Miniprotein binders against Glycerophosphodiester phosphodiesterase GDPD5 (GDPD5). Designs and how they scored, part 19

Target 1, 371 residues: Glycerophosphodiester phosphodiesterase GDPD5 (GDPD5), of Arabidopsis thaliana (Mouse-ear cress) (q9c907)
Amino acid sequence: RTLHPLPVKGPKTVKLQLQTSRPYNIAHRGSNGEIPEETTAAYLKAIEEGTDFIETDILSSKDGVLICFHDCILDETTNVASHKEFADRKRTYDVQGFNITGFFTFDFTLKELKQLRIKQRYAFRDQQYNGMYPIITFEEFLTIARDAPRVVGIYPEIKNPVLMNQHVKWPGGKKFEDKVVETLKKYGYGGSYLSKKWLKKPLFIQSFAPTSLVYISNLTDSPKVLLIDDVTMPTQDTNQTYAEITSDAYFEYIKQYVVGIGPWKDTIVPVNNNYVLAPTDLVKRAHAHNLQVHPYTYRNEHEFLHYNFSQDPYKEYDYWINEIGVDGLFTDFTGSLHNFQEWTSPLPDTSKSPRQLLSQIASLVLPYAKA
Below, E stands for the ipSAE of ESMFold2; O stands for the ipSAE of OpenDDE; V2 stands for 0.75 times the mean of E and O plus 0.25 times the DockQ between their complexes.

## First folded at step 11 (miniprotein)

Design s3 (from r6 with R24L Q97L; at its last look DockQ between E and O 0.01; V2 from the best seeds 0.00; counts 0 for: pae E 16.6 > 1.5, pTM E .694 < .8, placed apart)
Fold by ESMFold2, look of step 11:
Structure s3 (fold): chain B 371 residues (1-371), chain A 103 residues (1-103)
Amino acid sequence: as target 1 above (371 residues)
Amino acid sequence: SPEEVRKLKEEIKRLEDEAKELLLRAMYLRYFLGDPWLVQKVRELAEKLEQLIDEIKRLAEEAEKTGNEDLIKQAEELIREAEKLLDEIRKLVEEALKILRKS
């Protein structure tokens, strides 16, 4: 008779936990300094490079499927223009007071969107991966985090919710925000910031739309972050000015619903002629209201680096982390920020066994072993 | 003896600390060099070193519980083998640094 294997006593296998002892490394649309944004490959590379969170923008297809995609039009980061079968799909819509003409995500079904291929946003970035990767769904993005060999947080943005709710209808009277929260719950996300549940599946929900964040606060206790645009840009849903939404009174109001703000870094430290100027008090005032600050976007190309830092990204990281005191950084260059933090603020060595350290090394070297 | 077990535990700590430092340095050099064979060699040696350190720890635990001096001598022999692996890793890291300094 064939015998069943007897149970074997072995050590408990656990995933490496999210670090919470230094500012968060937030992989803005994945490691897109190298690989086209919002793709599986960009997210996998960010995870291998040691990111704390993978970040995405959520929009919708015509048939109501949540997709990972930044622009409301497909024109700039896909090959949609080369698809002659879609040539009659160009439309003009009002987007935040501007007439925008292009191929809008909500005018295409998921099946149609999956025929497209992603390309790099900036011509000065590596073009070798253009056309290799499709648009992914939000559910596909969630499986990337779920299946990671360590605990990796997610940082989804509810993007253009006014526009999405105007052009996409959901069964049962649901709106875009409901679909996003329902999908997060389907994959087991929930829990307040730093709760046991949150630490197992870390999450920040971000948006430029304050009313979307207030709305979802009735649906989930997951931590929320208010994104803040340039000083000239009003909020997309409430048409409130920068001055209003960065006032102490507004911080006292919005802190009931969010754990932090995500401002454009140039509004924290203004720039003139590619020199950073004296910083504002925005970070100090946000911290006084118990709000974290996660600025965007840190980019390593010389076009984005400032003369005060000799255009050295590590001097810029040092300034923002140690002088300004931010709590997280949205970066297109996951690896460079990770290397800076490993050099200057390494995780406690005494907490890791040789086996855990080998696992970390294997994660870091795997891409080079294959290439 | 209790003194021999104490010294053995101190040697295990020293080996672990040195391994962690060298492996962190190798990860740093991976970023700058991009040499897949150097990285694979370090990974292979680190796997052998982890296995060896785990065995040394098991021998030390048993020696502490039983007072068996033969287990202490076996652990000391494995410590010398672990030191040879650390030296090999150190040489690989120093060769990589030599390449970087020449640039």
Scores: ipSAE 0.000, ipTM 0.183, lowest interface PAE 16.6, mean pLDDT 83
Fold by OpenDDE base, look of step 11:
Structure s3 (fold): chain B 371 residues (1-371), chain A 103 residues (1-103)
Amino acid sequence: as target 1 above (371 residues)
Amino acid sequence: SPEEVRKLKEEIKRLEDEAKELLLRAMYLRYFLGDPWLVQKVRELAEKLEQLIDEIKRLAEEAEKTGNEDLIKQAEELIREAEKLLDEIRKLVEEALKILRKS
């Protein structure tokens, strides 16, 4: 009887932990600057490139399956228009007071959505990966984070919850928000910000809908972030103005439910003629209320980079990190931000002996200790 | 004339209302198209439009105080420039709507 040796459980290689010493690198829809947004490949690339968080937009299929997809319609980023069998699925709905015509995600079953293929949003980006990858489920996304070689955070948006709750119904009267939180709990997410539970599975839940964030605060202790759109946009659910939701009185209210805000960068630092102006006090006020600030979206392309930065994305990162003092950056170019951070604020090499770390810290502090 | 100044004030209000509506539309279209580029371009044009509207308002108020007809003509010329900017914004919004509708 050959005793098969018990597989020696090799030392459980402790996954590298999430960094918490520098602003978070947040892969906005994955490395979507290089690979089509919200694909398995874009998320895997962002993980390889050193992202702290992978960001995703949660929508629903007709059959109530949560999917990772940004647009409420399939039209721009999929090949849906090539599928003649779906030509009759085009609909017009009222969406936040606008008549939107398109192929809505909630008019398709998951099985139908899985037949589609994703393409790059911007024609000036690399098109080589167009049509290669399908739409993924939120469970598939959670699996990517779970199976990553290191600890990777997730940053899911509860997207268009009013619209989802209008057009999709879940058994037992569950809301869209209930389904998102149930799915997160199924994968073991939860715990307050920086708790031992959170540090094992880092998570921010974001939404443009204040009522949804308040609602899920009763369902989970996971940290929430209020997304803030342009100065002209009302909130999706409460119809509040930008001025209302960025007021000190509103920050004093909303800090009970959220740990931070995710504003559009061009509302923090106004732009004129593609030049940045003097920054607003928004970051300073948010910090005074103990709210983190995670602006969106940083992009390397000339089309998005203001003239002050001289076509150098590193000048934009330097400005936002060191002058504005943000706590995280949503970027389409995770690798560029990672390289900047490794150059300017390298993480303590945990492979170094305590003596080597102390020597490195001493070398960084010595120039300032003589003042 | 007081009637010409009144007409200028009505046209200014029309331009403000149309600009605000187009900005709102561009913003919603951005949210659905996921492309902030449209909104950035619309914002740049809207900022130029706001500057023109403010100058038109200034000229209209000065014309109301002084009775200077040349200020009314200058305001009317700037209104024509503001309408061109508004048409560019409208065109961008319509192109975005066509992307959303043709899709």
Scores: ipSAE 0.162, ipTM 0.560, lowest interface PAE 2.4, mean pLDDT 88
ESMFold2 (binder alone), look of step 11: mean pLDDT 81; pTM 0.779

Design s4 (from r6 with R24W Q97I S103K; at its last look DockQ between E and O 0.01; V2 from the best seeds 0.00; counts 0 for: pae E 15.9 > 1.5, pTM E .701 < .8, placed apart)
Fold by OpenDDE base, look of step 11:
Structure s4 (fold): chain B 371 residues (1-371), chain A 103 residues (1-103)
Amino acid sequence: as target 1 above (371 residues)
Amino acid sequence: SPEEVRKLKEEIKRLEDEAKELLWRAMYLRYFLGDPWLVQKVRELAEKLEQLIDEIKRLAEEAEKTGNEDLIKQAEELIREAEKLLDEIRKLVEEAIKILRKK
């Protein structure tokens, strides 16, 4: 008796597409305001809360496995100091001209890193999830985005590539950047910004290292973003000043390789005594060069929210979206930004037929056509 | 006295040197905190400290010119406020280092 398998043609539920009509909601290390940063739970929460992108920092283990972890040392956001078996792993390395002592990620195998548990960075945040979640691999992060109920973008940082290439060696002489791009390609990422391939798997690749972004431009057509640090910091690889990398001449150069910049918000709008001052021309100049601006980091807490906003994060979002005109926001509080955007700039109902959309547009124009 | 003014100038120099060291440490620590927020908080406190140091310098120079001992007492009071700001910066940097060494 041949059991004919019934073709369960379950309806291919078309996943909801990425929005492209309003500034991007970027979950900075996931919903890390609520759940410890760069955990599976923080990313799942950010996806539930309506993020457009999940952001992550890529580092390496000793055995060359890419991990999602922000800091080059383990000790703040992990329980590594409680592991007596690792006490002898503390090292001092030169990191960008500074002697740093800690438990470096590249001094631990993935198996050793997976024994650790993550905690909240800030003591004023909810501590209830401390010690519950392990460090995840970049492949585990890519599976979260793949398996999401809707299309979710990813925003990986090629973090500290100079340091990673000094201390980690990959087979065949591959660089850290090669390993990142190969992993993205393995999961089917690629295509230029807004291409049909990109819209199926949205991706920005970010770095503070201009040379790494130029290098990966030969490896992938995926859009890149130049991260820009505080006004006192040189670039990680080229030792260029803030003034050099934010100049019109440098924007004209770097726009060949990147689609935008990710500046620190307090460099776009300077702060004095916890009050915002007059904005710089940085966003206007970036836009004049056709560069998107995705500032970091927006946070709801009183410790971070400048006094002009009266402890109301919606006033900060309104200012940055409507007065400054940014193209995306890195936030620790994805749900707050999502609620603001749904209230002030609701997405067009994609369930409406083209005829219903045209009738809705016509209803918006009709009051002005009688004047 | 000229000796009190000399002592004020030595304390001003100590405050400036400690402030510069703490700013350098804060800039260093941000790479690990992964957020320039610490540097911003340290800058806001350092700007207040710089304003106090400049007022202390002004009072010390005016005391040196006039011989007014009340200006020296005012400068010593502002030095105590500057030391409180320096201690607050130091605590933020130590919390950040503790944030980076609990790393």
Scores: ipSAE 0.095, ipTM 0.561, lowest interface PAE 2.6, mean pLDDT 87
Fold by ESMFold2, look of step 11:
Structure s4 (fold): chain B 371 residues (1-371), chain A 103 residues (1-103)
Amino acid sequence: as target 1 above (371 residues)
Amino acid sequence: SPEEVRKLKEEIKRLEDEAKELLWRAMYLRYFLGDPWLVQKVRELAEKLEQLIDEIKRLAEEAEKTGNEDLIKQAEELIREAEKLLDEIRKLVEEAIKILRKK
């Protein structure tokens, strides 16, 4: 006899609200410093650890189902190679001018993808959960946020949209971007940044592809973030240089469509031999154009920490938050960043209503009313 | 007794809110522990709790419609049973989380 999970009803009351008074804690692919990336377990851990947003990469299966998965090939973070029934499915495709060989997500149906199990990307991370969790769909990801006991935002990336649109077709001439926005609307997402609707279901839609963000601006007023790669990497869709897309002119243009940028943190503060160098003016210039800055990726392993900070992640957080002034941090280590912020910039206690707070204040003062 | 029905509905809402929180924790247990018996036990108790809450709601609706105070008393007894189930599930969830934190 198969036992079914308890049906989860939506919240009956307003959940604990998303904080907006300190930089956002953005759980990059979940709490993947501990648990394999882009799995339900990694996202549940991030929510438990106090993240503001859970972040994912959206790709597609062969049959057009949106999945949460970072690489266009399954090779590095799944056990696909151990599945002998898939041995003949390895392919070579042109990906932005490079011949890439591997097991591509769009060559497998959702049913086939669900047979695979996720593993850690880095050998120096905790390996105990390898093989325990399947690939999840974007809809499954959305239900994790919906069913959380507090308001937790989502931060989906429209990943490799040129590649996805080349290899997956949806009915009615729909594009990959259409399916992403359609799915978000199905789950009640919408509303401009900080609107009532947005605060109930917080969302940032991110992409490295400027044309995808401009395109979806015709479909949704949800806030959008332009991701920015290494200084040597042009945009995948428009072939624009780093210098062009970080220019003041481009910021003045793109701010009509996005609320912020998500640059690789090393382009904000260059690194040489694991020492951070003098910061660029990128954050100051973005702020001058009213653009938020959410850099990626903050990682606590010695391979990623800097000697200037004694390889101490808390010193790094202090630098980025209080010196550089970023508005959000993409972290693989949700709990570490959360602990830092709880210690250094704790949120006010909002569990009491204004009337309850005023009543408590009055009871403390009332004995002195005649004095 | 409209006041009794009103109080009953408030208790039902409290039980539903606690059940939702506990279901979230049960999903957490499912993905972290790898102990299928503990996960299955929590699921079993949560399913029994859902069935009990649904019956309590049915009794409350009938009591409101008919004014039958005996139905209110029956619902109150089932609420006490639901609270016992919630406590049992919460203890299992808390023990499992404690095990995870020691790892």
Scores: ipSAE 0.000, ipTM 0.237, lowest interface PAE 15.9, mean pLDDT 84
ESMFold2 (binder alone), look of step 11: mean pLDDT 80; pTM 0.776

Design s5 (from r6 with V39M Q97M S103R; at its last look DockQ between E and O 0.12; V2 from the best seeds 0.00; counts 0 for: pae E 12.4 > 1.5, pTM E .734 < .8, end hemmed in, 0% free, placed apart)
Fold by OpenDDE base, look of step 11:
Structure s5 (fold): chain B 371 residues (1-371), chain A 103 residues (1-103)
Amino acid sequence: as target 1 above (371 residues)
Amino acid sequence: SPEEVRKLKEEIKRLEDEAKELLRRAMYLRYFLGDPWLMQKVRELAEKLEQLIDEIKRLAEEAEKTGNEDLIKQAEELIREAEKLLDEIRKLVEEAMKILRKR
């Protein structure tokens, strides 16, 4: 009996590519304004709402499994306090010179962590999804991006690498950074910024730890971003001041290893009495060194939005995109930023032939050619 | 004097408004920091500040009823303690905002 070959899989529908013509919409922990942070549902929502990148924080379990979770402790965003079987797991550790007491992720196995459920960080956000979703692994996060209907970028943070390397040990003497890069390589991530390989699987690797970014530069050609904290906070690993790591001399050094910086927005534009002041030169200096600037974090709520913006998040987006000139925005409200960008800077219709695009460009220039 | 009691009521309202704003920021910071310790310390300072504000209100009302100038002086001393607590909360809020800005 001749096995008739099953009909040829229809043409692989080419996934819509990542946009590169406007500032990146970065879903900070997913669409966490609507759904609890770093959940499968928050990432799926952010993808539906039109994010360019899904952002996540990488930590480790006790058994060395990489997880997506922001806090070094489980206390605020999980139901861990309701689990009587874990009551004895509370510990105190030095974290960046502070004694933090809580349920640390690295004191729990993945199996134990998977028993917990996530809740909204902020009490003023929608609580309806509290307790519905578990903590996800970094591999589960990578499958969300892989299985998305379009090309979606990923923006993982190598979070607290000093702390992770102190409390978690991997076979063969591997570091936390090695495990992150190995996992990214397993899923086919790599290539320099805007390379053909990168455009198929967009990736930025971020960290507040300069030494970790330098270290992984020997392991992967994927673009890195130096996160920058408040003006009063030293670096996690090198104990450098804000002034040192934002100096022209340091930008000239660090640009060998990173393609950009991720500063806190209120350090770029200082705030007094909940009013924005005159902007610093930080963005101009970063751009003069060919560093991209991806500030964090943009949020729609009155609690976060400075009075200059009149409770209108679109005024904040307009200011940061058009006056400050940032290259990407970390936002808890991906859908709001997406709508702003679609209305103010619509993507070129990729269905149009190059001739149709040229005719459209010509139609935009024609009113100015008659003056 | 009725004018001193009026000034005390204006200072109480200022302290309440500043406390409410700092507590809102501190609660905000709690949620961002996920630091139970900072949160507990802010909560303890907030409870102390509420108790001080309630005692200042009580002293102002008693001074208004009795005309006792010693109660006004006691209220002014507790206002200075409340301002110290507000400054400590403000510092914790700023430190917390610093840790928050890392996140």
Scores: ipSAE 0.051, ipTM 0.429, lowest interface PAE 3.3, mean pLDDT 87
Fold by ESMFold2, look of step 11:
Structure s5 (fold): chain B 371 residues (1-371), chain A 103 residues (1-103)
Amino acid sequence: as target 1 above (371 residues)
Amino acid sequence: SPEEVRKLKEEIKRLEDEAKELLRRAMYLRYFLGDPWLMQKVRELAEKLEQLIDEIKRLAEEAEKTGNEDLIKQAEELIREAEKLLDEIRKLVEEAMKILRKR
């Protein structure tokens, strides 16, 4: 018999699984209503607030590193203009038929991009965190989901693939789309929608470019979502009209490659003078073709809430979830959507103590209790 | 008078600075809004404003050198025209930005 210190006992817990019984809470660029978009802090906040998926936009650096960043230019959400060493790096390129001038992501190496700091996109949002956080890579984003204390899905967008493929070269004749899928596979992502493998590491791959989604269908069975822009906007790669890509014939075609669509919510429910009008049949028709609908973007600020909702984001959530019947919501305000769903469609959650549950209920009603 | 020319030069600088900012915003909106006709219109109006400002600058310089009061009056009329054009550009940019913010 040996005499030595007892081993340290570790927890034997399994991570809380992704819910699939109510509309998905999709943290659009993280919890960016509070913390600057596409940052580690915004994603950690969203996970803390109970999001189902963290959502990012993928672009590339000059040296081919995938980064989490929304605009092809750095001008609007970084401090690039304050970096005098970069002052002569401003360029003009053709982007979807437009000459755009700015500091483009693909003109900077990752090392140069890491010198920049992120700021809030809208002046009416909380500015206190401006300049605190760097641009992160897609691999850093994937590690955030991997290391979360519960199963958290990811929702990467292949952003501006035509532009990226024009200006960035990868070894071995690889395309931007190849690099995205290779990186996902490196981190263990795969499996068709709702498969055992998918439920362990949930993923939706989204793009406005139909050809990118069709291309990657040859590389991965991971579920894909076609993003759909305003009714006046043709597709960036195929120049197809809104009417064409939302037709029943196109839905029958594209459902071979995607599990859903992500339309701008104003194309589902038109708006006039900041009032919502009667809804279109888009959601009903998508559902008839077995396509999910995940509209963007739900924002709590009065600058974005339509007058029908009386400055109450919960009225907007109730309308979109219970009347329109969407399957997921891209939100800048993860916490408010989560609280609404916990109040109105709670999930069994034996990990919360009675005191934690009461605190959550109190936070849901507190904005209304001070009157 | 020299004081009138000085005031003209102050107005020219203000107009020029705002025109540059509107052009920058038009380029941003072209990238995000995707309406080529609207953005072409904004760009054309901004370029017309730039040309008008350049003409006002030429008139102010000649008025300073010659003391010709008719040139001052011509510049003042063009300044009023530039202000109207600037207002039209601001209105178009504001409407486009409202659409973009909802997306």
Scores: ipSAE 0.000, ipTM 0.314, lowest interface PAE 12.4, mean pLDDT 85
ESMFold2 (binder alone), look of step 11: mean pLDDT 80; pTM 0.776

Design s6 (from r6 with R25M A26L Q97L; at its last look DockQ between E and O 0.01; V2 from the best seeds 0.00; counts 0 for: pae E 18.4 > 1.5, pTM E .738 < .8, placed apart)
Fold by OpenDDE base, look of step 11:
Structure s6 (fold): chain B 371 residues (1-371), chain A 103 residues (1-103)
Amino acid sequence: as target 1 above (371 residues)
Amino acid sequence: SPEEVRKLKEEIKRLEDEAKELLRMLMYLRYFLGDPWLVQKVRELAEKLEQLIDEIKRLAEEAEKTGNEDLIKQAEELIREAEKLLDEIRKLVEEALKILRKS
């Protein structure tokens, strides 16, 4: 009688939970200050560096596969121009009343997109990782979050939904928004903000398109965030002005569908001659309507850091967290924000098992222990 | 002359309309490029352009009130500076468009 060894169900080591006691650290396209944006490596780095959420932009391929990619065209952040076999794929489309010419993601199959390699967006960043990593699918991104050593939140943008719905068609008349929510449900995402279901798989769904957020409110109870662009930009779908969508009347309307706003930081605190001015009342008004505020984007480089902060990103974080009072920060430098938060607002020693403490210490120290 | 002042007002309006359209295009291109650096450079250029346009307007109104031809010449000189700033903004738009059109 062969004794089949009983599968030692090793103790299901309970993953470290999401923190909820300080502003959220949101890895904007991953740790893209160090590694090319929206790559597996950038997301893994952001997870190592202690991000609360990994953020990604959802677009579609020609064959209707959801991909993680920011730009509607491949031209800037990929090597598409080096692929002579794709030279005839350049197109011009109307995008929000502008004629945009380029290699659109929806003119390429997933198989074609997977041949490309990503490069760093900014020439002043580290270029060593250029050409190493492919475009990833939204399912691959969801797998990264699932397989993380701790609970990591996800922050997907339903990007350019009007454009995607014009150029991509899904079987059964499904919209782009339907496909995003279906994919999230397939991976077990859902539940209201701070619910037991949500805390197991933290998620914010964001969009610049109010009608898309209203539409998906009927599909999922997951929390939504309205992204807000510069003061000169109308909404993508409703053609509303910045003043309209930041009004108290609109906040009273939109709070039925969203838990917060994601404004451009320079609209909350105006800038003149690269100096920050007096802050607007936008954060106070959003909070008065019980809306969270998650501004974008915080960056460490001189090119982005206003002169008030003396080239010290910690002065920017201190100002935005302690003076402005934001609920989360989209940053290209997750590790920098994490170090600031651990120094200034350490997480309470909850009764973490020695293994969870060691795993947390290891995740905090691993970035430094390789030096 | 009243005709020179009228011509200045038409040029001011042209500069304002062109500036507004270029800034709108740049903000749009910024959204697609995800590059806020363009926004900062454009804001700096836009602020300088707005200051120039306001000074040109002031000189045109003062010339209309006083009939001083030297104010018209000063306004025409500032219009040439404003056109240089518009050309710099146009170059940034074209670079951004080239970045977006780099195929």
Scores: ipSAE 0.115, ipTM 0.560, lowest interface PAE 3.0, mean pLDDT 88
Fold by ESMFold2, look of step 11:
Structure s6 (fold): chain B 371 residues (1-371), chain A 103 residues (1-103)
Amino acid sequence: as target 1 above (371 residues)
Amino acid sequence: SPEEVRKLKEEIKRLEDEAKELLRMLMYLRYFLGDPWLVQKVRELAEKLEQLIDEIKRLAEEAEKTGNEDLIKQAEELIREAEKLLDEIRKLVEEALKILRKS
């Protein structure tokens, strides 16, 4: 990996602020192309590599503690199968109409979950860190961002809210969504997109569940992003089709609750035989409704890059940023996206006194600009 | 003629490259400038430049399709106008840089 500037540290100065002039670098589950996903180490690496946002998936333990973990079952990214004391804890539950068998997060207390160790999801990724890091809580994730030597945003997903609300009970009739927002507020998060409060502690709250986003709109003015799955997958909570939730009518409706959409990138630019085809009009239509577009997931490996890009992730970034015109990128490879943007759309050096004074002045007319 | 259309396309590429560089410089300078008039003026000129380049491209494409030499002459006049606009933008960027260096 190439070295890049470290975040400002040590001196008692105002932290380096979040950039808002180029597409956001969103460290999907941390820098997990290198370090196992959703771990402290993966998030610290992403911050070192220059990410704008660290991204996490929020689920719950049996005892109601919010954890950073992607799958509702522990099987694929932990060593749970090697823990003989847990051998009888495998269960089968109905998840969105399918019987799923595995070790579910909500069947284990936090204390039990902390005994597990995280491993890489893909065998072709670096395996040297397997078994080194525990599951972390959402509060631990928030402290990572808070304690960073520069302003780093957070991008939590309210994950599987129907399943979590079905299997975990919180005191006082609170829902999973209430606990997520309550925890965010405990750590000082709030404020509408680009407000002074938001710029000090940047945040996007994401979910595949439209009703969760509408529900939390009554609890917080923090910016929200609707995640959009494959064209064949209806919404988990409302059973709405892809065609419906990407319609102009739906964008006009949902824009009062969200600032953007996070679609799977193959629904924006279809793929055939590992070649990208002509793009759809999805980004243009979202922009026409003043919705940002943050597609997922940009991965550098040969297994994920399309032939049009000659297996070069920089060609993929150039296409998505400069031709498609996206507003942020969920990447497993924080460093490579950061290097691309530093080469093609560099931010000014703010270490100089005249530039420091100017950087304290309000942003220019456009809060966000495409490179 | 085909040679005249080829030369127009070369000029379009040059204008596009310079416009991209000026937009990059605008993005760079917006972190350091707090003068709303200067920022707005540079933006207005950049938008006018983009509109001119788009019209020059349209005329060049139509001239290639039709062989109409009047369209080539219209495109050449707009190229001269775009050059003057680039000079205006460049001077404003240079003035902004002087302000930054003095600070």
Scores: ipSAE 0.000, ipTM 0.115, lowest interface PAE 18.4, mean pLDDT 83
ESMFold2 (binder alone), look of step 11: mean pLDDT 81; pTM 0.782

